# Ledger of designs, part 26: VH-VL binders against Epoxyqueuosine reductase QueH (queH)

Target 1, 182 residues: Epoxyqueuosine reductase QueH (queH), of Dehalococcoides mccartyi (q3z8v0)
Amino acid sequence: MAPKLLLHGCCAHCTAYSFKYWQEQGFAVSVYWYNPNIHPFMEHQSRLEAMRKLSAEMGFELITEPSYHMAEYFKNVSANVDGRCRICFDMRLGQTAAYAAGHGYEYFSSSLFISPHQKHQDAVCSAEALAKETGVRFAYADLRKRYSDSRHITKPLDLYRQQYCGCVYSEYERFGKPNSPA
Key: E = the ipSAE of ESMFold2; O = the ipSAE of OpenDDE; V2 = 0.75 times the mean of E and O plus 0.25 times the DockQ between their complexes.

## First folded at step 20 (VH-VL; framework fv_indenebart)

Design x1 (from w5 with heavy chain A31K, light chain S102K; at its last look DockQ between E and O 0.81; V2 from the best seeds 0.00; counts 0 for: pae E 3.5 > 2)
Fold by OpenDDE, look of step 20:
Structure x1 (fold): chain C 182 residues (1-182), chain A 121 residues (1-121), chain B 115 residues (1-115)
Amino acid sequence: as target 1 above (182 residues)
Amino acid sequence: EVQLLESGGGLVQPGGSLRLSCAASGFTFSKYEMSWVRQAPGKGLEWVSDISSSGWTIYYADSVKGRFTISRDNSKNTLYLQMNSLRAEDTAVYYCARDRGLWSGYDFDYWGQGTTVTVSS
Amino acid sequence: QAVLTQPASLSASPGASASLTCTLRSGINVGTYRIYWYQQKPGSPPQYLLRYKSDSDKQQGSGVPSRFSGSKDASANAGILLISGLQSEDEADYYCMIWYSKAYVFGGGTKLTVL
């Protein structure tokens, strides 16, 4: 029996190849959606819809966390906006690992590890720490070189594509005036 | 066959430094977490430090924080422990241990034979 | 108080059963933690025996006889290593271990003597 892996999905375009990769590694993969970092809510929903479409196309099970946890996110990052990314990873991967532990998954991973736009090392550190805390195995692969392949998979689907990480602070940093404080 | 071979132990004066190495073979080193565990003469086991497969996540025992540095070179299949500001209480056999982690749930399934560190004036 | 406490020594007869305890400090619920057990014979490095969190989360080390088993005593807040059908070669030091507060923590070890 193939070991069960819960794959955190940050977006459809990152998840596509990530899912394929872990399937090819011999895992029974389910995708878990929990992204309290994505704001505003409608942006969150747009990306979730894209994920749903991908799920239908690729035939993977998509599990959506019922709680948005936006308030909790801001509570956690408000005191340390500069360190928000690690907090974000801890929340997202923490919830993933916790869900995995409670539902019989032997492994967890994330599509975050394919994105060239993420603080890769920080995400890995977060996941590794959470693996020890929860007892769920962290499946790691550096898939950054395969990001284009993931986009290739999703290209024909014409799915919604995000323009920023999802966090309003990141949006401001991307589209706001230079040298403006977040 | 999985093998772990420690080296670098010896006699050192208090305040001195020593660097231990652990040569790994018989498995894909880069896929496993590694730990150092020490045992003082006639005493029990004490975990010293752990390093993830990537080398990016590291933990230390409180007793060695700020003095010891764990590292690894996956291209050389080698684990290291740089020990600075050594104290008499650091005297022990130091074991290199493989932490299965991803593969089996974070147990030390293989141990080296150990290398002896003696801190004495 | 130590995170893990083990009796310093235990004696049992060949063929009998030995129950080695690993008591967790008050405030630390044994049910939450996976307990790892190691055997160490004189002049040798430790050897992994098994881990036990629950009946659904347990694992036996490779080559470790089935007469070694793990369990927990919630009332005592302790992990238990049970050795059935004791043999002379079972005479050794036994250590329990957990991951706690971002560290691996060993018990003080129990010296098992087979009389």
Scores: ipSAE 0.117, ipTM 0.714, lowest interface PAE 2.6, mean pLDDT 93
Fold by ESMFold2, look of step 20:
Structure x1 (fold): chain C 182 residues (1-182), chain A 121 residues (1-121), chain B 115 residues (1-115)
Amino acid sequence: as target 1 above (182 residues)
Amino acid sequence: EVQLLESGGGLVQPGGSLRLSCAASGFTFSKYEMSWVRQAPGKGLEWVSDISSSGWTIYYADSVKGRFTISRDNSKNTLYLQMNSLRAEDTAVYYCARDRGLWSGYDFDYWGQGTTVTVSS
Amino acid sequence: QAVLTQPASLSASPGASASLTCTLRSGINVGTYRIYWYQQKPGSPPQYLLRYKSDSDKQQGSGVPSRFSGSKDASANAGILLISGLQSEDEADYYCMIWYSKAYVFGGGTKLTVL
């Protein structure tokens, strides 16, 4: 039987090719939704609905955690907003690895590793540490050169397209205007 | 034919430095974590340091933290241990050990023959 | 308070069984840990034998005979290496190991004598 891989899905647009890639590597892949970093809640719901549509189109199992944990996200990052991305990865990948360990998945990975817009090394370090703690293997491939392939899959589906990484800090960083020059 | 070959051991004075190397072959080195494990004469095993397959996640035993630096060169299939501020209690055989991999392998499933480090005045 | 404790020595006869224990410190539950076992003969590096967390999460090292097996004794908070059908070549030092608190931790080792 094919080894089971739990793929954290950060968004539909990153997940489409990531899922295809791991399936082609011979894994039985389920996609796991846990993204407490996406704010406000209605943005989270828009991205989740896009993922549900992708799941129906591609035929993969989508597992959604019932708890959103937004308040815990802010509690964890409040003391170190500049270093928040590692904390964010630890939360999302940590829940994914824990679910994998408790439900018979030999491997976990994430659609984060296809994104050219993420702190790739921080996400890898987070997953590596979690693999040691849980005993679940971290299936890693650097898919950043394949991001356009994922968009090729999702473009015909007219899915909701996110405008920032996910958190309100990243929204401000992308769309906030600088103070007027002196 | 997994092979791990350590080198760079020798006699050194307290406070001195040595650099150990481990040449790996017979497996895809870049897909495996690697560790150094040491054994003082007549004593048990003591883990020293671990480095992830990417080289980006590193752990040290408390006894060597701040004095030893683990590194790897995936293009040369080589693991390194830079040992500074050496003490008498660092005297041991140092083993290169393969740790778990991305696809296969288990913690310390293959070991080298070791290289001997002796710290004496 | 050592994280892992192993008896220093154990003796058993050829053909019998030996049960080597690896006891975790109070406050560390054996049930949550994957226990690794290694054999070391004089003049040689250690060799991986097996790992055990549960009957559904275990693995035998390549070329390691099935007479070597792992288990746990929850009431003693210990991992167990069972060697059945003892042979003279099983005489060696045996180490257990876990990943704990961002470090690999070995037990002190058990010298198994087959006489």
Scores: ipSAE 0.463, ipTM 0.820, lowest interface PAE 3.5, mean pLDDT 92
ESMFold2 (binder alone), look of step 20: mean pLDDT 92; pTM 0.943

Design x2 (from w5 with heavy chain A31D; at its last look DockQ between E and O 0.05; V2 from the best seeds 0.00; counts 0 for: pae O 12.6 > 2, placed apart)
Fold by OpenDDE, look of step 20:
Structure x2 (fold): chain C 182 residues (1-182), chain A 121 residues (1-121), chain B 115 residues (1-115)
Amino acid sequence: as target 1 above (182 residues)
Amino acid sequence: EVQLLESGGGLVQPGGSLRLSCAASGFTFSDYEMSWVRQAPGKGLEWVSDISSSGWTIYYADSVKGRFTISRDNSKNTLYLQMNSLRAEDTAVYYCARDRGLWSGYDFDYWGQGTTVTVSS
Amino acid sequence: QAVLTQPASLSASPGASASLTCTLRSGINVGTYRIYWYQQKPGSPPQYLLRYKSDSDKQQGSGVPSRFSGSKDASANAGILLISGLQSEDEADYYCMIWYSSAYVFGGGTKLTVL
């Protein structure tokens, strides 16, 4: 039997290639949606809908956490806005690892590791720490060079495309300042 | 009109090599995944290999891993299948098929007429 | 056990309905997968018929008559191709296919004979 891997999906465009990659590595992959960082709620829903469409298209199992956890997110980041990304990773990957542990998954990973727009090292550190904490193995691959491939895969589907990482702080940094980089 | 034309088939001895080609026309070749599917005489369909539009992502059936190599030249609108260490069980009609991938959910919407590969002593 | 299993043959009369089954191996939930169907006539390459995951996620191939439809039987863990109003030209081999574990997997095919 192929080892089971729970893949945290941050968005459809990152998840597409990530999913295929881990299947290619010999894993039985399910995708886990938990993104309390995505605001506002309607943005969260738009991205989730995109993920659902991708799930339908690619035929992978999509598991959605029923709780949004918006309040918890803000509680955690409000005291340290500058360190919000690590907190964000800890929440999302922590929940992923916890779910994996409770449902018989041997490995967990995330589509975050394909995005060139994420603090890659911080996410890795978060995942490694959580692996030690939960006992679930962390499957790591640097897929940043495959980001364009993932986007190319999803392009024909014309799925909702986000313009920021999801959190309102990043939205402000992205759009609230003139000449902010994409 | 979409057209796929396979070539390169023939008779080869066990352990030999053969290179198949598939010439595509009537569509933007570089926008589509492509696959090879084979059919042994009197048998069913067996997927062999798939290659992404860019050629970056490749998949093989376990039965051909390490022996077959799929590739493509988008400038020539051509798909290739290099077959090495051929076995008797590789005897089949080999079809190239257009794989729409996520355009429509991984269907093979167009097929060539096939080229016959016979592996025999 | 094969990932996809199809009956080797099926016979039906003209005008009748034929149900072709594609059974997924135990442990693989049919509800998760989109099932693709192909028709192959003697001496010809396969032709795409349709795909079916659910009633909200299905697609008919271009030029494929509406009398061809896809469905699923969850209790049997199987995909179903239904051919209503069977015609003589429907006599062919039918294959189901899924994307599974980084591979395309075909069923063994069903030879449909129109009596």
Scores: ipSAE 0.000, ipTM 0.546, lowest interface PAE 12.6, mean pLDDT 92
Fold by ESMFold2, look of step 20:
Structure x2 (fold): chain C 182 residues (1-182), chain A 121 residues (1-121), chain B 115 residues (1-115)
Amino acid sequence: as target 1 above (182 residues)
Amino acid sequence: EVQLLESGGGLVQPGGSLRLSCAASGFTFSDYEMSWVRQAPGKGLEWVSDISSSGWTIYYADSVKGRFTISRDNSKNTLYLQMNSLRAEDTAVYYCARDRGLWSGYDFDYWGQGTTVTVSS
Amino acid sequence: QAVLTQPASLSASPGASASLTCTLRSGINVGTYRIYWYQQKPGSPPQYLLRYKSDSDKQQGSGVPSRFSGSKDASANAGILLISGLQSEDEADYYCMIWYSSAYVFGGGTKLTVL
């Protein structure tokens, strides 16, 4: 039978091609939603709804964490806002790897690795460390040059479009200062 | 088919430096984590350092932190260990070991023959 | 307080079984760790034997005979390497290993003598 891969979905726009890629590599892929970094709650719901629409359109299994865990995010991040992105990756990928270990997934990955807007090396380092801790293999491909292929899939679906990485700190960085998006 | 060939060992004085190399063949080197493991004469195995397949995640044993630097060149299928500020207790056979890979393999499933480092005045 | 403790030596007769233990320090639960086992003969590098976490999460090294097997004794907080049908060629040093606290940690090794 096809090896099972749990794919963390950071957003629909990054997930579309990432899912297709791993499916084409021969994996049985489920998409895992755990994004306590997305604020405020209505923004989280808008992005989750976009993911649900994508799941229905593409036919992938979507697994959602039962609760939002926003309070846990701020507890972990508030003392080190400047270093928060690594903490954020550790939380999201950590929950994904833990779920994979507990539910018979030999592999995990993330749609983060297609995004041109993420700190790619930090996310890779986070996943590599988590693979070592959990024993679940980190399935890695640098898909950043395929981001346009993902948007080709999602543009016709008229999905909600995020305007910042997800956290209120990144929202301020994007709109309060003329900085890059997350 | 998997081969790991260490080189660069020798006799050095305390405080000296050496650079070890490990030439890999028979597998896709860039898919695998790599480690250095050492064994002092008559003693057990001691892990030294690990580097991820990307080269971005690196671990060191406390005994070598700040003195040793692990690196890799995936285009040359080569693992390195730069050893500075060498001490008598660093005297050992140094093994190159293949760690787990992205798709297959298990921790230290293949070992090289080792290269001997002797730190003595 | 070594992280992994192995007896220094063990003797057993040809054809018998040897049970090599790898005991984790109190406060480190053997149940949560993958325990790796390596064999080393004089003058040679170590060779990977097998990995064991549970009966559903284990792996035998390539070419390693099935008479080598892994298990755990939860009450002793120990990993176990069982070698059945002992042969003279099994005389070697045996090391256990885990990934713990951002480091690989080896046990001190057990010298198995077959006599």
Scores: ipSAE 0.612, ipTM 0.862, lowest interface PAE 2.4, mean pLDDT 93
ESMFold2 (binder alone), look of step 20: mean pLDDT 93; pTM 0.945

Design x3 (from w5 with heavy chain S53N, light chain S102K; at its last look DockQ between E and O 0.69; V2 from the best seeds 0.00; counts 0 for: pae O 4.6 > 2)
Fold by ESMFold2, look of step 20:
Structure x3 (fold): chain C 182 residues (1-182), chain A 121 residues (1-121), chain B 115 residues (1-115)
Amino acid sequence: as target 1 above (182 residues)
Amino acid sequence: EVQLLESGGGLVQPGGSLRLSCAASGFTFSAYEMSWVRQAPGKGLEWVSDISNSGWTIYYADSVKGRFTISRDNSKNTLYLQMNSLRAEDTAVYYCARDRGLWSGYDFDYWGQGTTVTVSS
Amino acid sequence: QAVLTQPASLSASPGASASLTCTLRSGINVGTYRIYWYQQKPGSPPQYLLRYKSDSDKQQGSGVPSRFSGSKDASANAGILLISGLQSEDEADYYCMIWYSKAYVFGGGTKLTVL
């Protein structure tokens, strides 16, 4: 009887190797999609479709939160946009840990921990606090040196490739500077 | 066999400092959260501080915030408590306690034998 | 206004049962908390007994006899440690604990005497 792990999938490109890693560690892994930080809605749908294609290719169970929750995202971050990354981790990992607690998952983790582009320590601190609050164990491995292995899996699949971290604030930060391409 | 061995206790004047150590063996130290818990003579248990596996998430009891600093060195399997501005009410046996691990274990499932801190003039 | 309140002492006869209570402060709902229980004998550090949140979220400590069990009394806003078939070696101090407001909080402890 393999222990159950709920893996938050931030995007297909980070999830591919992360899923493989935890499966190889002996877990029964399901991938959980909850990303209210991705805007506009059509960008969210493009990234979700990439995840659905990856799920079909790799054969993992994909659990999608039926509500998009964009308004909740903006309510939570609007008073502190400069500190939003921790708030965003708390929302996404919090929902993942809560779902795990309510559905018989002993463990949770996230594909965030393979990404070289994320504030890794902030995400770890968020998950550690949520594990203590919910009682679900946080399965942690620093996979940032394996990011290219994940891209090796997803690159031949020609999946949608995101152009910014996810939120409209990050979109502006990437493209809104003087001399940025339109 | 899980072993937790505290050291560094002693007699100190009010306002003084001490540093406690806890040497861990018999388990993968870096996979577990760790806490300090104290017990004044003839009194109950009082939690002092907790530090996560990574060392990046730290909590303190209100009674010690700003005076005590918890830390860990995962390469040496050692937990520390730096105690500054000591007061008479800090007099207690200080226990090193293993908290939940990444893969197994439960909150305070193993305790050391304790080290005694006495704060008096 | 202690977060957790335990009676200072409790006595029971060998072979009987003892119910040790851990009452949460008014305004804190016992139903949402995982209650941890520890036994401490004179001259020794505490030892983990069990934790209880619900029948689907509980755990017995390694080597802890099944006559030790956890439950809750919602009407009293309390966690309960039940010890059945009391034996002389069960005479000890018993502490409850929760994670509350970013801190571990212990109750004041109950001294169980087996007469």
Scores: ipSAE 0.487, ipTM 0.824, lowest interface PAE 3.2, mean pLDDT 92
Fold by OpenDDE, look of step 20:
Structure x3 (fold): chain C 182 residues (1-182), chain A 121 residues (1-121), chain B 115 residues (1-115)
Amino acid sequence: as target 1 above (182 residues)
Amino acid sequence: EVQLLESGGGLVQPGGSLRLSCAASGFTFSAYEMSWVRQAPGKGLEWVSDISNSGWTIYYADSVKGRFTISRDNSKNTLYLQMNSLRAEDTAVYYCARDRGLWSGYDFDYWGQGTTVTVSS
Amino acid sequence: QAVLTQPASLSASPGASASLTCTLRSGINVGTYRIYWYQQKPGSPPQYLLRYKSDSDKQQGSGVPSRFSGSKDASANAGILLISGLQSEDEADYYCMIWYSKAYVFGGGTKLTVL
């Protein structure tokens, strides 16, 4: 029997190849949606809708966390805005690992590890720490070089494409400052 | 076959330094967390340090923090333990242990035979 | 007080069952933690036996006989390693371990003597 892996999905465009990759590695993969960092709410819903469409297309199980947890996100980030990304990873990956632990998943991972726009090392450190804390195994792969492949998968689906990581701080940095990275 | 071979042990004076190595073979080294565990003569097991697959996450026992440094070279399938400011209480057999898991593990499923470190004046 | 406490020694007869306890310090709920067990024979490195968090979260080491099993005693706040059908070859030191406060923590070990 294939080991069960819960894949945190940050967006459809990152999740596509990530899902495929872990399936090819021999895992039974379900995708978990929990992104309290995505603001405003309508942006969150747009990306979720894209994920749902991807789920239907690729045929993976999509599990959505019922709670948005926006207030909790801002509570956690407000004291340390500069460190918001690590906090964000801790929340998202923490919830993923917790869900995995409670629902019989042996492994957890995230589509965050395919994005060239994320603080990759911080996300990995977060996941590794959470793995030890929760007892759920962390499946890691550096898929940054496969980001274009993931977009290639989603391109014909004409899914909503985000312009920033999701948080309002990053949106401001993206659009409020000239030549700022996404 | 999974093999872990420790080396670098020896006799050293208090305050001295020593570097241990653990050569791994028979598995994808980069896919596993690794740990050092020591055992003083006639005593129990004491965890020393752990390092993640990538080497980016590291943990130390309080007893060795600031003195020991764990590292790894995945290209060489080797785990290291740099021990500085050695004390008599650091005298022990030092084991290299693999954390089990496809990408990350939490139990030590394989152990080396150990290398002996003796700190004495 | 130590995070994990094990009896220094235990004796049992061949064929009997031996229960080795790993008691967690007060304030640390045994139900929350996965407990790992290791066997060490003289002159040898430790060997992984099994891990136990719950009946739905347990794993037996490769090649480890089924007569080794893990459980918990919530009332005693302890992990239990049960060895049924005790054999002479089971004479060894047994260590429990948990991940606690960003560290692996071993118990003091129990020397099991087979009479």
Scores: ipSAE 0.028, ipTM 0.618, lowest interface PAE 4.6, mean pLDDT 92
ESMFold2 (binder alone), look of step 20: mean pLDDT 93; pTM 0.948

Design x4 (from w5 with heavy chain S53Y, light chain S102K; at its last look DockQ between E and O 0.72; V2 from the best seeds 0.00; counts 0 for: pae E 4.6 > 2)
Fold by ESMFold2, look of step 20:
Formats: sequence, structure tokens, C-alpha cells
Structure x4 (fold): chain C 182 residues (1-182), chain A 121 residues (1-121), chain B 115 residues (1-115)
Amino acid sequence: as target 1 above (182 residues)
Amino acid sequence: EVQLLESGGGLVQPGGSLRLSCAASGFTFSAYEMSWVRQAPGKGLEWVSDISYSGWTIYYADSVKGRFTISRDNSKNTLYLQMNSLRAEDTAVYYCARDRGLWSGYDFDYWGQGTTVTVSS
Amino acid sequence: QAVLTQPASLSASPGASASLTCTLRSGINVGTYRIYWYQQKPGSPPQYLLRYKSDSDKQQGSGVPSRFSGSKDASANAGILLISGLQSEDEADYYCMIWYSKAYVFGGGTKLTVL
């Protein structure tokens, strides 16, 4: 039987090629949605709906447990906003690895590793530590050069397209200006 | 088949330094975590340090933290242990051990034959 | 207080069974850990035997005979290595190991003598 891999999906546009890649490597892949970092709630819902459309189009299992944990995200990052990305990776990948350990997945990975705009080494370090702690294997491939392949899959589907990483801090960093009023 | 060959052991004075190497062959080295494990004469096994596939996640035993540095060169299939501020209690056979891999393998499923480090005046 | 405790020695007859224990410190629940077992013969490096967490999460090392098996005794808070049908070549030191508190921890080892 094909080994089972739980793939954390950070968004549909990163997931499309990541899913295809791991499926081609011989895994039975399920996609796991847990993104408490996406704000506001309507943005989270728009990205989740894009993922549901991708799931229907590509035929992969999409797991959406547990519920949206926005308050816990802010509790964990508010004391260290400058270092928040590692905390964000620990939350999302930690939940993915824990779900994998509890549900018979030998492997986990994430669509984060295709993104050209993420702190790649911090995400790898987070996943490596979580693999050690949980006993679930971290399936790693550096897919940053393959993001265009993912967009080739998603562009014809006309899916909702996010404009910032996900959190309110990243929204401000992209669109905020010095001296700009609210 | 899988082979691990340690080298660089020898006699050194307390406070001195020594660098161990472990040459790996017969497997995809960059897909495996690696550890150093030591055994003092007539005594049991003591884990020393572990380094992840990427080289970015590193763990040390408390007894060596701040004195030893583990590293790897995936292009040369080689694991290293830089040992500084050596003490008499560091006297042991040092084994290179393959840890779990990305796709296969289990914790310390293959061991080298070891290299002997002796710390004495 | 040691994280893992093993008896220093154990003797058993050829053809019999030996049950080697690896007891975890009070406050560390054996049920949550993968217990790894290694065999070491004089003058040789250790050799991986098997790991055990549960009947659904266990693994036998390559070439390790099925007469070696792992289990747990929850009431004793211990991992168990069972060697059945003992043979003279089973005479060796046996170590257990876990990943605990960001470190690999070995037990002190048990010298098994086959008489």
C-alpha cells in the first residue's frame, strides 16, 4: 500500500503543485486545512472556499479539523510580533503533525515549502523539530522553483487570490505606509 | 551496503581539541539524520549529539553543550564532531550512528566501528 | 534519578526465554514512548534490534529473528524485550533507548548470559 502523507495546505495556489508532487512520489495524500493565522474571518473563509474548489477539481481529500483558532494565534504571537513567523509555523505544522500521528499518517509535509515569500529555513526547522517530537516523518522537498507550476494548475480555475501572507501583521507590512491614517 | 567509518580519534591533553569525521557510503546521506554516541571503557552507551538532514536542527547532550559542535557536509557524505575543552570524562569510543531518514530507516539502525578518544595528562 | 533503568545482569538457559526490562522514571509514562532496543557483543558496535510503542506501532530490525519481540508492562512502567528460544549467540549486552526532553537517553544496559 502507498504510504499516507498529510499535507498542510496554506492556500490553494501553493497546494495544487505540492499535492501533485507528493502524489507523483507515490504517497496517498490528504490535504489538511489549519490556518489560524488568516485574518479577518472573511479572508479565511475566502481562502478555504478556494481550497474546497481545488479539492473538488483535483479529487483530493480535504480535512478541515479542528476549527479556526484565531484567538489562540494572537495569544501566542502578541508578545513577540517580530519573531511571529516561527510561532506561526509551529502552530500550523504542529497541529498537522499531531493529526498525522493520531490518524495513521506516516508522513507529513506542507505547501509552505513551495512559497517564494516564506521564511523557508524557519519552516524547515519547525517541521524537523516536530517530526522528532511526534515520530511522524517530515517529507521534505524544496519546491520554491516550482511555484509557477502550481499557478499553471490554478489559473484556469479562477480561484480567489490572496494578496498577503495571511495575518493582519503581514497585511500591514504589504499595504501600510508611514504616516497613513486608517 | 551501508557503511559508516569514523576517524580522527587519538590521545589529547585536558583542555585540548580534536575533530572527528565519519565517512558515509551505501545510502543517500543527505536524507538521514546523524548522531554521535560514545561509550567509555567498560561502560554503557551515552548519546552525544544529533543533526538533522538539513543541518539546521541540532541537539546536544547537556554534558557536551557549549564544548562540542556537530556539523555535516552533504556534498562529501561526511559527519563531523569538533570537540573543544576536552575533559578526562570525555575518554570513550565515539560511534557515528545513522538516525531516522526522510523515507526509511529508524533511530540508530546503523553504527560505525568507532574511533577512540583518550583525554589524559 | 535515571530516566531509564535496566537490571545489570540476567541469566537464562538455552531454549528458554529471557525477559529484559527497561523501567522509566516515575513521572514518565511508558505508554507514550517508542522504546528502541540494541544488542552489543564484546568488541563490536551496537546493533539495532527493534522498536515498540504499541502493537500497531512497532518495527523489527532487518534480519532480526522473530524470536526477538517488544512489549510493555504498564503496571511496572517498563518496556520489555522478550527473547524466546535462547541461543548461545544471544549472549550480549542489551540497551533500551528513548527520545526524551530533547535528548536520546540510553538505559545502563543488561548483560545477558546463556548457560
Scores: ipSAE 0.291, ipTM 0.759, lowest interface PAE 4.6, mean pLDDT 91
Fold by OpenDDE, look of step 20:
Structure x4 (fold): chain C 182 residues (1-182), chain A 121 residues (1-121), chain B 115 residues (1-115)
Amino acid sequence: as target 1 above (182 residues)
Amino acid sequence: EVQLLESGGGLVQPGGSLRLSCAASGFTFSAYEMSWVRQAPGKGLEWVSDISYSGWTIYYADSVKGRFTISRDNSKNTLYLQMNSLRAEDTAVYYCARDRGLWSGYDFDYWGQGTTVTVSS
Amino acid sequence: QAVLTQPASLSASPGASASLTCTLRSGINVGTYRIYWYQQKPGSPPQYLLRYKSDSDKQQGSGVPSRFSGSKDASANAGILLISGLQSEDEADYYCMIWYSKAYVFGGGTKLTVL
């Protein structure tokens, strides 16, 4: 029997190839949605809807955490905005690992590891630490070179595409600073 | 056969430095986390440091933070422990241990025979 | 207070059962943690025995006899290593370990004497 892997999905466009990859590696993959970093709420919902459409298209099980946890996110990052990304990874991957542990998944991973726009090393460090803490195995693959392939999969689906990582701080950095590209 | 062979131990004065090595063979070194664990004479086990497969994640015991540095060279299948500002309480047998990590559940399934570090004036 | 506390010594007769305890500090729920057990004989490095988090999450080390088993006592907030059918070769030091607060933490160890 194929080992079960819970794949954290940060967005549809990152999840597409990530899912395919782990499936091809011989895992029974379910996708887990938990992204308290995505603001505002409507942005969160837009990306979730895209994920749902992807789930339907690719035929993977999508598990959605019922709690948004926006308040908790801001509580955690408010003391260290510059370090928010690691905190963000800890929350998202932590919840993923916890869910995996409680529901019989042998491995956890994340679509974060395909994105060239993420602090890759920090995310890996977070996942490695959480694996030790929770006892759930962390499945790692550097899929950054396959990001375009993931976009290629989702392109014909005409899914919502985000323009920032999700958090309001990144949105401001993306669109609010002078000489920043629109 | 999995083998871990520690070296570099010896006698050193307080405040001195020493570099330990652990040569690994019989397995894919880069696929495993590695740890150093020490044991003072007649005492129990004390974890010293852990390093992930890639070396990106590193942890230290509070007792050695700022003084010891763990590293690895996956091309040489070797684990290192640079020990600076050595103290008498650092006197111990130092073991390198394979941490199965993501593959098997983060246990120390193989240990070297250890190398002895003695810090004395 | 130490994160993990083990009795310094325990003695039992051949053929009997020995229960080695690993008590977690108050405030740390034993149910949350995977407990690792190691055996160390004089002049030798430690050897991995087994790990136990729950009945659904446990593993026996390779070559480790089935008479070694792990469990937990929630009321005592402790991990338990049970050695059934105690043999003379079981005389050794036994250490428990957990991952806690970004560190591996060992218990003080228990010296098991087979009388």
Scores: ipSAE 0.043, ipTM 0.636, lowest interface PAE 4.1, mean pLDDT 92
ESMFold2 (binder alone), look of step 20: mean pLDDT 92; pTM 0.943

